# Designs tried in a protein design chat: VHH binders against o13842. Part 1

Every score and structure here is a prediction.

Target 1, 320 residues: o13842
Amino acid sequence: MYETRDLTGNAGKPVDTNPWPNNSKIAVSFVVNYEEGGERSLLYEDEGFETFLTEAGLMPFPNRPVRERSIESCFEYGSRCGFWRILNLFKKHKVPFTCWAIGQAVEKNPVVVGAMEEAGCEVGSHSHRWINYEGVPPETEYEHIKKSVQAIQKASPSNSAPRSWYTGRASLNTRKLVCQVYKDLGLPQPFDSDEYNDDYPYWVADPLASKPGAEDDKGLLIVPYTLEVNDMKYAVAPGFCNSDDFYTYARDAFDVLYEEGLEGAPKMMTIGLHCRLTGRPGRFRGLQKLMEHITSKEGVWVATREQIAQAWSAKHPYKA
Structure headers, positions and changes below count from the first letter of each chain, unless a header shows other numbers; antibody chains are not in Kabat numbers.
F, E and O stand for the ipSAE by ESMFold2-Fast, ESMFold2 and OpenDDE, each averaged over both directions (binder to target, target to binder). V2 = 0.75 x the mean of E and O + 0.25 x the DockQ between their complexes.
[cut] stands for letters that were removed.

## First folded at step 1 (VHH)

Design a1 (framework vhh_7pa5_2)
Fold by ESMFold2-Fast, scan of step 1:
Structure a1 (fold): chain B 320 residues (1-320), chain A 124 residues (1-124)
Amino acid sequence: as target 1 above (320 residues)
Amino acid sequence: QVQLVESGGGMVQPGGSLRLSCAASGFTFSSYAMSWVRRAPGKGPEWVSTISGSGGSTSYADSVKGRFTISRDNAKNTLYLQMNSLKPEDTALYYCAKDRGYSYGWDTEYFDYWGQGTQVTVSS
């Protein structure tokens, strides 16, 4: 019934061949979640408003099926201020990030896609709505995936479809549906980030193959994401109280992986950010300090997830 | 410097076919959606068809659906419009246009650059 899980991975062994350019000791993936305008709201004909990953917990809200302008404005801070503050930082340091862009959020504020492309950043897909897809009918989820890809491509000055995919709160059908949509649209297979289980990219069987290991199985590359080094912890207990909590935690994670790279075990690190969380001035200080720390080190490669995926697959191709 | 050069126009009888070409230079052709736009005598510009940078998606005006096919060859930096079952109403100067991105409609105001055009005349 249930698909088996791989509990072994690489069995704690370093990769045989460093996939990163210039023999870099660590690949660093900064991820910016662009979600504002895609959350649950009566403005979008949902049954209620969303409070997840906002300052909404700081004040009481009536349990009523009404619009809450205070919460709406908490999300709007991300698109109006936080996104631009974060983008400017990456432009100043001349390093890229990958965006998890919600299709509906892009439709409501398409200028962010061109701004990211101009800055050399990658725009990936975060599906169409910022919701839990568990229990969503497969046909509805298929249409959401398709709408997300098309919304991002339409907003792209280069007409680029997203190469990287992340749902977050995925259904059991999500991975197969994503691969099917990309195939139906004539697009190359995306890099899937809906896993949190390793510090390396790795291959799984193509969900559209007749069976794992069959002749039609060309593999699917997983580029793991993170809930650990993620600014969502500013909004969930026992999380981060201040910018130094985020900075010291992220710095320590970077230092451990960087030191392992120096000892012959190069890996990737992901840092998850939200425009309305780290984009706030007080929290933003932690990101500034982290950026200075990471860019001060020799042998560090700050890259898009697409670049990391391509570098990995070139040295570690899929074997059926 | 962006250049778009259309060719393949001419005079045909109703029911006939023509294939238009647009040779593009001065930009990364595969990175931009491309469109065909026409202007009939005494009328404003009318959008005809668009193809995405990768060629993976196409769109057509209702007046030409089922009769015209847009395609591209990114290796040759060339855009095509195959026109079948031509009607007198298809008589126009046809322009190749580079999209500006962010196009939320088929309004000709959203095109970054237009070529010089190629004349198509359908007459009995």
Scores: ipSAE 0.000, ipTM 0.097, lowest interface PAE 22.6, mean pLDDT 87

Design a10 (framework vhh_8dlx_2)
Fold by ESMFold2-Fast, scan of step 1:
Structure a10 (fold): chain B 320 residues (1-320), chain A 125 residues (1-125)
Amino acid sequence: as target 1 above (320 residues)
Amino acid sequence: EVQLVESGGGVVQPGRSLRLSCAASGFTFDDYAMHWVRQAPGKGLEWIGNIYHSGSTFYNPSLKSLVTISRDDSTNTLYLQMNSLRAEDTAIYYCARVGYYDILTGYSEPYFDYWGKGTLVTVSS
């Protein structure tokens, strides 16, 4: 049996209190997915290689237990070049992003965590492996969540555990398991980003509570993510063909939400990026243009997801 | 034509053991992870476990002590060994293959591209 989904949200109404600091008209969340080194590969004892969200993603490859070194190198570009190109842009503009960091990818290149912290960026968790967790046993997923948190914390010069969580290809067990791991490790509950259904953060019942609304229900804050304004569409057909396609689409989405903010309904916007996709020079031009457009506007708050979550919860605390 | 055919079901007394088989054809069996899933009358699907081409196995924690999954790649056959059967194990048992390409949003239950028609196991005294 399955529970019913909430289709009401805010019923089309703006929130009563502007949640963003300095009466900002929009909160902009840039997200950088750091996945390279966590994908499916025989190097990691998987059954085959991964092509998803690379230039090779549209090529017909049979499912074979072999290594494809060309495809391996497509992923490696993200860590070797794309990450650094993206980080340097954010440093130049003095604005942060939130990283969805795959734990295994961090283990293979831990220097990226310190670099992001020095730049004022947030390092969130993208679980341990870049795989579909549907079909993974709950005990195995629990260990992956724990490994991801510990890998990021170990690589952190400040010894900081990730405060934001995004699995993407999540199981039915993911949300409860994440909350359980954080509790078992003595860490504060993370902000959950595994929803795509709103332009505002919102609360759900704590999955570890004895029942919704019980005395032990402290809530769980959802900070919605995006598949819409996401550079994955360079690799998924029909999608973006060139940097102007990405820029034009993302700019238009920003403009709509920004104008709604000017009219009294300030919201959040998320832009999803991948080191091996937008980190490529041709696609990167679109991000440069978008950054210039966004930072040229008054009343725009470019923030980490943790900052957005904290600002939202301060003005809109959980009510059981 | 891809085919998965389960066999070995039937009526079995509580506390007994039973082995189910799944015969695969129409694809290179040893390239794929294979899964067992069950559905009790009036209930949703419950994932039992899987076996990778390497022989590595992962199980539903609630069932791990009660089941063993194995494969014979020379005969393209998947097996599910069940021990200490209980009335609540009454279900239709399905053999399933996982697709190669993951979909970002996926399905809420385990993602499978091919299923067998199932074999009924009834545990009753």
Scores: ipSAE 0.000, ipTM 0.141, lowest interface PAE 18.2, mean pLDDT 87

Design a11 (framework vhh_7pa5_2)
Fold by ESMFold2-Fast, scan of step 1:
Structure a11 (fold): chain B 320 residues (1-320), chain A 124 residues (1-124)
Amino acid sequence: as target 1 above (320 residues)
Amino acid sequence: QVQLVESGGGMVQPGGSLRLSCAASGFTFSSYWMSWVRRAPGKGPEWVSTINSGGSSTSYADSVKGRFTISRDNAKNTLYLQMNSLKPEDTALYYCATTPYSSSWYEDDAFDIWGQGTQVTVSS
């Protein structure tokens, strides 16, 4: 029922002095959240409209179960314009990235998965809906996980199922249900990114095992995500007001981790992006500057999350 | 229901080349990392090479790096191993295997081997 938390990790010591390919000093993961079309709306038979993570949050809206076209169109900017602007930047710099796609958003705009694959993007799952799964019945969440995987695979020209998993607002049941769905579908076990607690991948016990450390415990790989270096701060506290706020913060985080890597403690870094936020022209300038800064440095490995997971697993196998 | 069928082995002289194939069925091949593993007579299994699901990332054992190339065709559900500059030490039964993420994929005994393998013999 209640899992204890590991407050120790590696006790402040480097886990590996050379974990990344070609003696790289930092692994950098760019994550694009493709969410537009998965948000709460009466159009999708939800009880209300979404107010989270758009410019429309500043407007006075009636507290009624109605459709709000201003909010709907703010989300649509992400799928219509922002995604394509961000994709073109990655294509121009020829750097790999990961896209976490909401299943329902993919169902409503499946062309984006083919575009991601053409650009060399890894496509992961962001569950089926962009909602809080706390309080969702386990049977309903199981079906959402299954629908998300199937929607992404169906839209994939290569017929690839997502390996990278991220829910965001996960329930206490999410990790076990994700592993169960992948097992039931005959797919390889995913790696999970619903943790924010370290700058390295790490292992946890397999949630489907009879108990931690048992013969059937093959582990589950965690590849940590970020709420720190994330453009969501344009819309939430502590806040980014302009592109220079995002750029300066992300640049400083990169520089600190890069310097630690040069001193013998190479780590990973994630940058979280949203199509309707950083995809807006004014905010996009910060991403352009960050991309130029990161790609100007020697010993930097820009990689998909799947590539990072592979490199880590090769050197650090699970120990129960 | 997973089925892997290896082919392309044979007898070659030192310095020769062979291309191995693995035909996969019964699972979503394009979603799995795949490996080649070999067993020499009287020895345990040795990992040779791994390729990720999309084919963009590959890894090789030090003993074969620069000589072997792993590749895949997801449209044909087929895995390949191009073997160049073959040595007598490469003589073994070669297997293709799925590579689960939670497994230590570079450990010699960590692989799910389903097929009969294909024999490679390097001798003069």
Scores: ipSAE 0.000, ipTM 0.303, lowest interface PAE 14.2, mean pLDDT 87

Design a12 (framework vhh_7d4b_2)
Fold by ESMFold2-Fast, scan of step 1:
Structure a12 (fold): chain B 320 residues (1-320), chain A 125 residues (1-125)
Amino acid sequence: as target 1 above (320 residues)
Amino acid sequence: QVQLVESGGGVVQPGRSLRLSCAASGFTFSSYGMGWYRQAPGKQRELVASISYSGSNKNYADSVKGRFTISRDNSKNTMYLQMNSLKPEDTAVYYCAKEGYDSSGYYTSDYFDYWGQGTQVTVSS
């Protein structure tokens, strides 16, 4: 509530060192949201069904305490078809993505975690449910965070807990609760992606510190996400009508950041994807074209968010 | 109460192999990157190899690339260093180390916050 916002950032400062390995000109983070099975539904004892970010979300379905099988099946396309189509593309190109995995969705289809690990992809946490956490009691949100971490770790053949965190519709308490859960479980501090404000990772004060800048403040690393280069725009107006709209927009964003990297300011770029949106064949064509474009360029590093976080923090350690 | 216990050191002749083990306790092993450091008499401590929490990413010092292999078994809370084609210059005390919070750890050389007591490796005739 009393949080101040930093309007200055680092883009106006000289670039003192390339943050990326092998003098790469851009770090590219593909993100796959695995949400299907975590949405609101009477099957999960919610008050109603979800309409957001499906083809059904563009049609008139009033929220009420009933099951809507058409909407249920629109979400199921993501887990049944879209996820595998996307994963196979990344396997073909031998480049990784980071997954934002909803804990409840993982519980319903745990084999996806092993499939992603085998492909060299990172499985991050997207909390337990695909809901708005604003107004959720802190005690309830704490348990959701804990359940999501444990669900992913249980499904992991390597027994790995998620290192990267993204809620999306976060409360003002989310960041502190996430850090508290990780501490209580004896896990390393996660990399937080609940910001959309920069083309570089950056540090904030540790929310568990006695105060910002105190002796116990070890910092928290933010790896920014995107709502801009995101296939959610197929379902949000004004947005994308066809795969060429997505491709052209994402390609232009990549080209601008890549050119800035060539001129001495290497940055990161994120592309946000949903299994039930870009996983559909017509939209998928745009991702295939984007992948070909990005992998055709010299000095491009396609990496997990964990790899990006680790590379950047090695060159830019926290200063309280 | 993090504990790291190294084993598998010893005296070997040049060209032979040793496998070091590090048994970890007191933390969730599968969630932390790990590394092997060594220190020879009169030399600075150096990172030999590191491994990410999942085992997918590994890094090696140039002096050991192609000869040493780092691995981990998260079900046994154990990390290994397979050392092949040993040279007299590999003689050192080898330390197991756990990733700290202030750095990336697994692709860098200088932040690990917990260390074992070390195991001696001597390569001589």
Scores: ipSAE 0.000, ipTM 0.235, lowest interface PAE 17.6, mean pLDDT 87

Design a13 (framework vhh_7yz9_2)
Fold by ESMFold2-Fast, scan of step 1:
Structure a13 (fold): chain B 320 residues (1-320), chain A 126 residues (1-126)
Amino acid sequence: as target 1 above (320 residues)
Amino acid sequence: QWQLVESGGGLVQAGGSLRLSCTASGFTVSSNYMGWYRQTAGNEREWVAFIYSGGSTTYADSVKGRFTISRDNAKNTVYLQMNSLKPEDTAVYYCARDLPGYSSGWTPETYGMDVWGQGTPVTVSS
């Protein structure tokens, strides 16, 4: 896997001029990353504390093997306040969304999975820990994947295992290990979102196949994600300074893709959100404005990633 | 600094019940994965029951339906309620904390359990 790179895709041409239900011109995927309680901490016997993607990440903290209560409480804002604020907005607009949950975060606060399902959210896996999996032994990563799937399923009132997979900081082994865990657990193959390279779902060869295109190759569906339309940029350069920066950027991205859809090239768009970032009141205003903008347009399909995957697969089944 | 102390073991007749307790010092049970293991003479320790930080539980097939793991966060204590005991349940029972993170395995059988109690013996007479 990854021996070659596909730099061409569909060569700038629409893959399908009408891929979405009801002649929709764009499919919109809102993703909420539920990470709080899965970050690095001495409390969890990790080697140090986490600074990434919090207000504390902008402060000078020396790298020391200590607990930083200020940083821990910044993460806790996500689970205590930000998640619920974001959830209430989706409930108000009655639009579905996907939540990618860190397994350990779910184990520490399992009531959020029931709340997600009640709100019409698809619950996907964001692996077990919010860490970089590059350099983690494959046997350890396998156990993390399994732990994540089982934690989410146990917390689910519907007893549903996650079908959407996103690691984020994935290793080169991650995709194959995920497929192996799902096979070993007797679960349907998930679809993978650890790609940022297109505005359409697409198929790759099954990582468990003997070789690409072989008779045992059943394919794996990729549903691309984004680092572009993502509130992580409140904490990462070049950055968003205020809610209007996020709103105008995300609005413009939506408008471009929506207009391309009106012109015969309908696509999907993803908006990435974090409970402790957009869940803060000042940043949250941008999401409110974006939701109003998107829901004001005709021919827009707001859907879970599983719904997008199912719609795409039905029209474009894998051919080995 | 981290310690687990088991209590509640003893002699019981087949079909009887026992409740084991495990009190933690130096860390909080509600923020950790906690498990019960047992060991019979000449055999390796086997997993019995597990409670996750969020409160979800799992059980080994041999005890499913008979044993219940629970915790009291205020007392920082994990319990194992053992019902319908069988002679085959005779073992030394250990309470353990699983190390969260990438150095610990998913299953409670992991060899990476980082804090263990001293064990409490349970004997079930036929």
Scores: ipSAE 0.000, ipTM 0.106, lowest interface PAE 21.6, mean pLDDT 87

Design a14 (framework vhh_7n9e_1)
Fold by ESMFold2-Fast, scan of step 1:
Structure a14 (fold): chain B 320 residues (1-320), chain A 126 residues (1-126)
Amino acid sequence: as target 1 above (320 residues)
Amino acid sequence: DVQLVESGGGLVQAGGSLRLSCAASGRTFSSYAMYWGRQAPGKGREWVSGISRSGGSTAYASSVKGRFTISRDNAKNTLYLQMNNLKPEDTALYYCAADSSPYYDFGSTEADFDYWGQGTQVTVSS
């Protein structure tokens, strides 16, 4: 699976000059990470508290296995305020996003799943816990994947299992385990977003196949994600200091890809968001400006990752 | 009762070398990515280097790449920073930090650090 690295891709050439519906020049994937309640805490038998991607993360803390209520409340802002502020913006513009939902966070606040479905958004899985899965035993990670899928489906008014998958902090075992869980649950194979290496979907060999290209190789569709156009940079260097930094950077990335699309190389673009980061009023202004910019352009398709995956796979089915 | 204790700092002339150590206690050291940060007089803290849980992946700030080497000994719960070809600009209080992890286990900044030690002073004379 990872024995060989593909450094070439399509050698800088467009894969398809018209891959998107209605002759669209760019497919735009907004992603909302719903992680609040899934972070590290002594409440969940973790060895300490979490500071990653909060305002609290900007300050050092004593190395102690305790709960930090102030930090917990920073995460709670995401579920209490930020999520709803972001969702309302997308509802106002009548465009969808895809959510990376942590299973445990959904279990603690299931109302967000129904709200997203009502708004026409996609609820994908971000595994069960907001942790690094490198070094986690495969048996434990299998159970986490299964719990995540089941938690999201249970919270879904339409009883829908997540079609898109993103772990983020994945191990070399993660992709195969995800495919195995979906197979064992009788679900269609997910679209995998744990790659950052291109600006369009592409196929890889099925991790469950006996070998690449074998009769049992049904392929796996990759829909690349981003760490570059991502509001995590408000909290992680090289960072964003204010909403205009985020807006300017994301706008420029959009403009470059959109212009390439107009010149015969349409692609997809992803924008990563976190409820407790961009959901804060000062940072939120940048997202409002970006939304207005993107929706002001002709030939732009704002879509869920599932919709992008389905459009791509319909036009480019897997060839073993 | 979890703590990080840095040691190995001192005075050294430009071009010299030092090896810093960070001893961890009260937790499972091998479960966490580890980092070195520093703070020069009159400046904020800056990230220097990071190492994954297993030690298989490392990252460095551009200012120290090629001169510093981060390593860890999980059996001894100890993190190291080998500093070679030291410059006056490397003068700072060096801190050890543990993190639950960014997406690729390291490449974190101060924002990702769960725990900070008291520091060990490195002074490089011209």
Scores: ipSAE 0.000, ipTM 0.119, lowest interface PAE 22.1, mean pLDDT 87

Design a15 (framework vhh_7pa5_2)
Fold by ESMFold2-Fast, scan of step 1:
Parts: sequence; structure tokens; C-alpha cells
Structure a15 (fold): chain B 320 residues (1-320), chain A 128 residues (1-128)
Amino acid sequence: as target 1 above (320 residues)
Amino acid sequence: QVQLVESGGGMVQPGGSLRLSCAASGFTFSNYAMSWVRRAPGKGPEWVSTISGSGGSTSYADSVKGRFTISRDNAKNTLYLQMNSLKPEDTALYYCAKGPHYDFLTGSQDYYYGMDVWGQGTQVTVSS
């Protein structure tokens, strides 16, 4: 599946000079990662506790097979406070986000799905557990993918299955397994975001096809994600120390892409957020300032990833 | 209860080879990454190599890269370390460890294992 690498893309040229609705110069995707309750813990029969992307993640810890209640409560801040603070900001500005929801986190707090739908936001899947899937057997990962899709759909008042997919810590087998689960459940092809390599959606061969370009190759749409404009840098030193660090960096990235759009090369931009990170009051100020900046500009389309995927695929259908 | 039993150590001359084995029980072996860690006298533990649960991904410390090969047989719940071109500085007790979960976002290779999940060790001595 990954036998070759495309290092060229579109060779620096715009794929489309007017790809977005209403002649928009940039499509902006805010992503909210909803992970709280899906992280590693002895409570979930894991071998240890998780510190990654918490305030505790900046400290060295010995490897211990125990529960760390303090760190668990850092995750719980995201579901109890941070999620709601972020959601209220988007509701106030009347713009949507896409959520990457961990299935187990949804099972433990299903009310968040209905709240997001009511606000006009998209709920996508972040697989079932917030773990590294590299060492997980394919049959086990298949069941996790299936459980995640079903948990989100069950929690949805509209009975909607997630259309957008992001694993994050994926293996070389993950993409094929995701496509197989969606096929087995009779669901439409998902949009895959486990790529960080471009500022446009693009097509790859269907991993379920007999071979790339075969008659059964229906394609798979990639909607790239980011580790660059991502609040994870608050928890990974030497990243962002304060809200102005995040705001300034994200603003500059937006301004560059927006200016390129004005010059005839409109693109998409993603901003990655975590409920327990940007949801903290001090860090949240940076998101408020960024939202004001982005929504103050003409020709900006703030959209769900599903809306971006649909707009792109309608204008650029798959060609094997 | 997790049990890890290392074997295959011994005495070899520089340039020689040894194959270490680790018999695992008490958990679903194929679901977990496995590692080899060594401890020389008077030194702390040093990570040597990791293999993913499926066997599809491997990683090595720079000091052993190109000389050691990690592998596993999930049907037999057994982890292996093939050690070639052995050097005196490879002399250590070698431990089988459950984990770590390698994380591309953190780069961590030692987060999820420690002394509590290591076996008894197998001694490798490289001398003339």
C-alpha cells in the first residue's frame, strides 16, 4: 500500500484557483480532539497510565503499573470543562468544527455528541481507544474501528455514523481496516485524515481494490491533518508556553495561506485542538483571539471536514 | 501474572554470535510490543531493541544497529534476539520486557515497561 512515496504532489502549482464555495480564498478546518476517557489506564486493563498531552506529560515519570489519579483528573478537565468552553465559543461565532471522537470516550460521556450536532458541528472518529495501534493485531483493531463507529452512531440523536476518520497513531494496516469496516457495515466511504503532507484534499487508490487503478478501485479521499498548527505544542516542550505563542503562530500560518489564496492559490488550513489543553482558561484566550482574527477576514470559509471533502470531491472526482 | 523467562546467554569471543530467547506467559503475547533491555555491571538499564506485536516493525539502539536482529514467534509466545559481531561492550545481563508502545508523536521507546515486568535475565559475556 505504501510501496512508493509521492514527494512531488502538484509541483508547487495550485490544483484549483477557485476550489471553495462563494469564491472563498481559504477553507479553515478547526478540529477538536475528544479523547478524555479513552486514554491508557489500569482502569481499562492497560499496562500503565498515560501522561501524553497533559501538564504531567512535561515531567519524567518512572514506568509503573498503577493508576495515577492526578493525571486522570487532568484528562477529566477536558470532558468536564474544556469541551464545553470550546463548544460555546464556536456556537457564539456560529461556525462549526469537526470532532475526532474516541469511541470509548463517547461511550463514557455520550451527551457530547448531541451537543455538537445541535451546534452544527461534525462528529468524526478517532478510533476506539487513544493508544498506539502499531502493535495491535488486525482483528483487534478491526473490532476497535467497528466499536468506535457504532458508539458514535448510537450517541447521535440523528443516528449519523462518522464520515471523517483519524487514528493518529496508526499502523501501515489501519487505512485498509477502516475501509473494510465501513464496507462491512454498509456505510459510505469515509474521508481519511491520517496524512500531514499537503494543504489540499487529494485522492489515493482504494485499499480494498484488487490493485491500484483496477476496475474495482473507487478511490479514497484524503483530507490532510496537521501537527504544526496544533495545541499539542503546549504539552510538548519546547513548544508553546502561553496563549500568545499559540495565537501568534496560528495567526501567521493563517495569514500566509490566506495571502496565497488572494494570489490565486486557495488552500485549506487545519487547526488541531484538545479539550484538556486549549480548554484551560489561560490557553483558551489564544483560541478566542484566533477566532476573532479568522472570522474578521473576507473570503474565509470555516467548515467541517465533511463539507470540505464534499466540496472538493464534487469538483475533483476520483480518476484511477 | 506476567512471566518472562530469558535463555540463550553464554560466553563468546569478540566477533562471535548468540541467539537469546524469551518465553512469555500470562498475557496475549501477540497484542504487545516486546523489547530487549540490558544492564552491564555498575550501569543503569539500556534499551536494545523493540518489535511490534505483529512483528511488522522493529527498532534498534544505535550501538547495536546492523549487528542485532529482533524477531518473534507469536504461535510459540517467544521473543528472540540474534546477536552477531559481538563486542566486549555488549557484556551484560539481557532482559526481556513487555512493551514499550512506540509512539510516533512522542518518540518514546521506554514509557510502558520497567523492572516490574522484566524477567530474571540471561548473562552474555564477550571475552577472549
Scores: ipSAE 0.007, ipTM 0.295, lowest interface PAE 8.8, mean pLDDT 88

Design a16 (framework vhh_8dlx_2)
Fold by ESMFold2-Fast, scan of step 1:
Structure a16 (fold): chain B 320 residues (1-320), chain A 124 residues (1-124)
Amino acid sequence: as target 1 above (320 residues)
Amino acid sequence: EVQLVESGGGVVQPGRSLRLSCAASGFTFSDYYMHWVRQAPGKGLEWIGNIYTSGSTFYNPSLKSLVTISRDDSTNTLYLQMNSLRAEDTAIYYCARESEQWLGPTDYYYMDVWGKGTLVTVSS
């Protein structure tokens, strides 16, 4: 797996001039990361506290094996306030998002899964814990993947297992382990989003196949994610200082891809959001402005990642 | 043939309740967001509310306390429950199917199929 790198893709040429429903010129994927309650804490028997992607993460903190209640409460804002603020915006505009849900966070607040399903949103898996999986034993990661899928399905009023997968800080074993768990649970292969390398879905060989191109190779669909158009930049360099920074950047990215779509190269765009970041009132204004901008344009399809994956695979089925 | 047929209208006394029904045919009802809209004599269309495929609802804030929208996907039927009816509620009530468009501001709903309407007259 990953023995070679594809540096070429489609060599800058459009893969399909009309890939999306209703002659849409761009498919827009809003992603809401639901991580609160899955972060590192001594309360969960981890070796320390988490500072990553909070206001507290922007200042120096001693690296000590203690609980930091102030930082814990920054995460809790996401589940208590930010998630609901974001969900209500999408309900008002009648457009969906896809959630990357951490399994442990869902276990601690399962009501969010039903709320997202009621709003027409997709609940995907963000693995079980919000940690770096590099160096985690494969047997442990397998159990985390399984627990995450089962936690989401148990919390789902429709009893739906997540169709979309995103780990983020993945190991080299993650893709194969995810496919193995889904197979062992009798579920269809998920759509994998642990890639950042393109603006359209594409196929890779099935990690469980005997070899690429073999008769047992069913393919695996990649739906790329983003670290570029992502509110994590409020907490990570090069940085966003205010809601206008986020809005201006995301708007410009949308405009470029939308214009390319009008010129015969329709693509997909992803916008990554975190409940405790964009869910804060000052930052939230940028999302409201972005939503108004995107929904003001003709030929724009705001869809779940599952819907994008299904539309793409219907036109471009896997061939080994 | 895709169609929506409203029923349950008629003359009703002030202060009473009324349930309107909308029967859908010719399409997969469970796949669509549905709306109720009314038009009082000599007035424009007034949006009442909508219901998503999940059963979640949004209402016109001016009407929220007076109405409840529900759906039964097993019978392809949409309902509008109205309580404490007033003379001002006299109108033709339409059910409408929302198009597959995912776009639009909160004050814009693209409805591609409408019923013929059912008249509700509130009078003593």
Scores: ipSAE 0.000, ipTM 0.102, lowest interface PAE 23.5, mean pLDDT 88

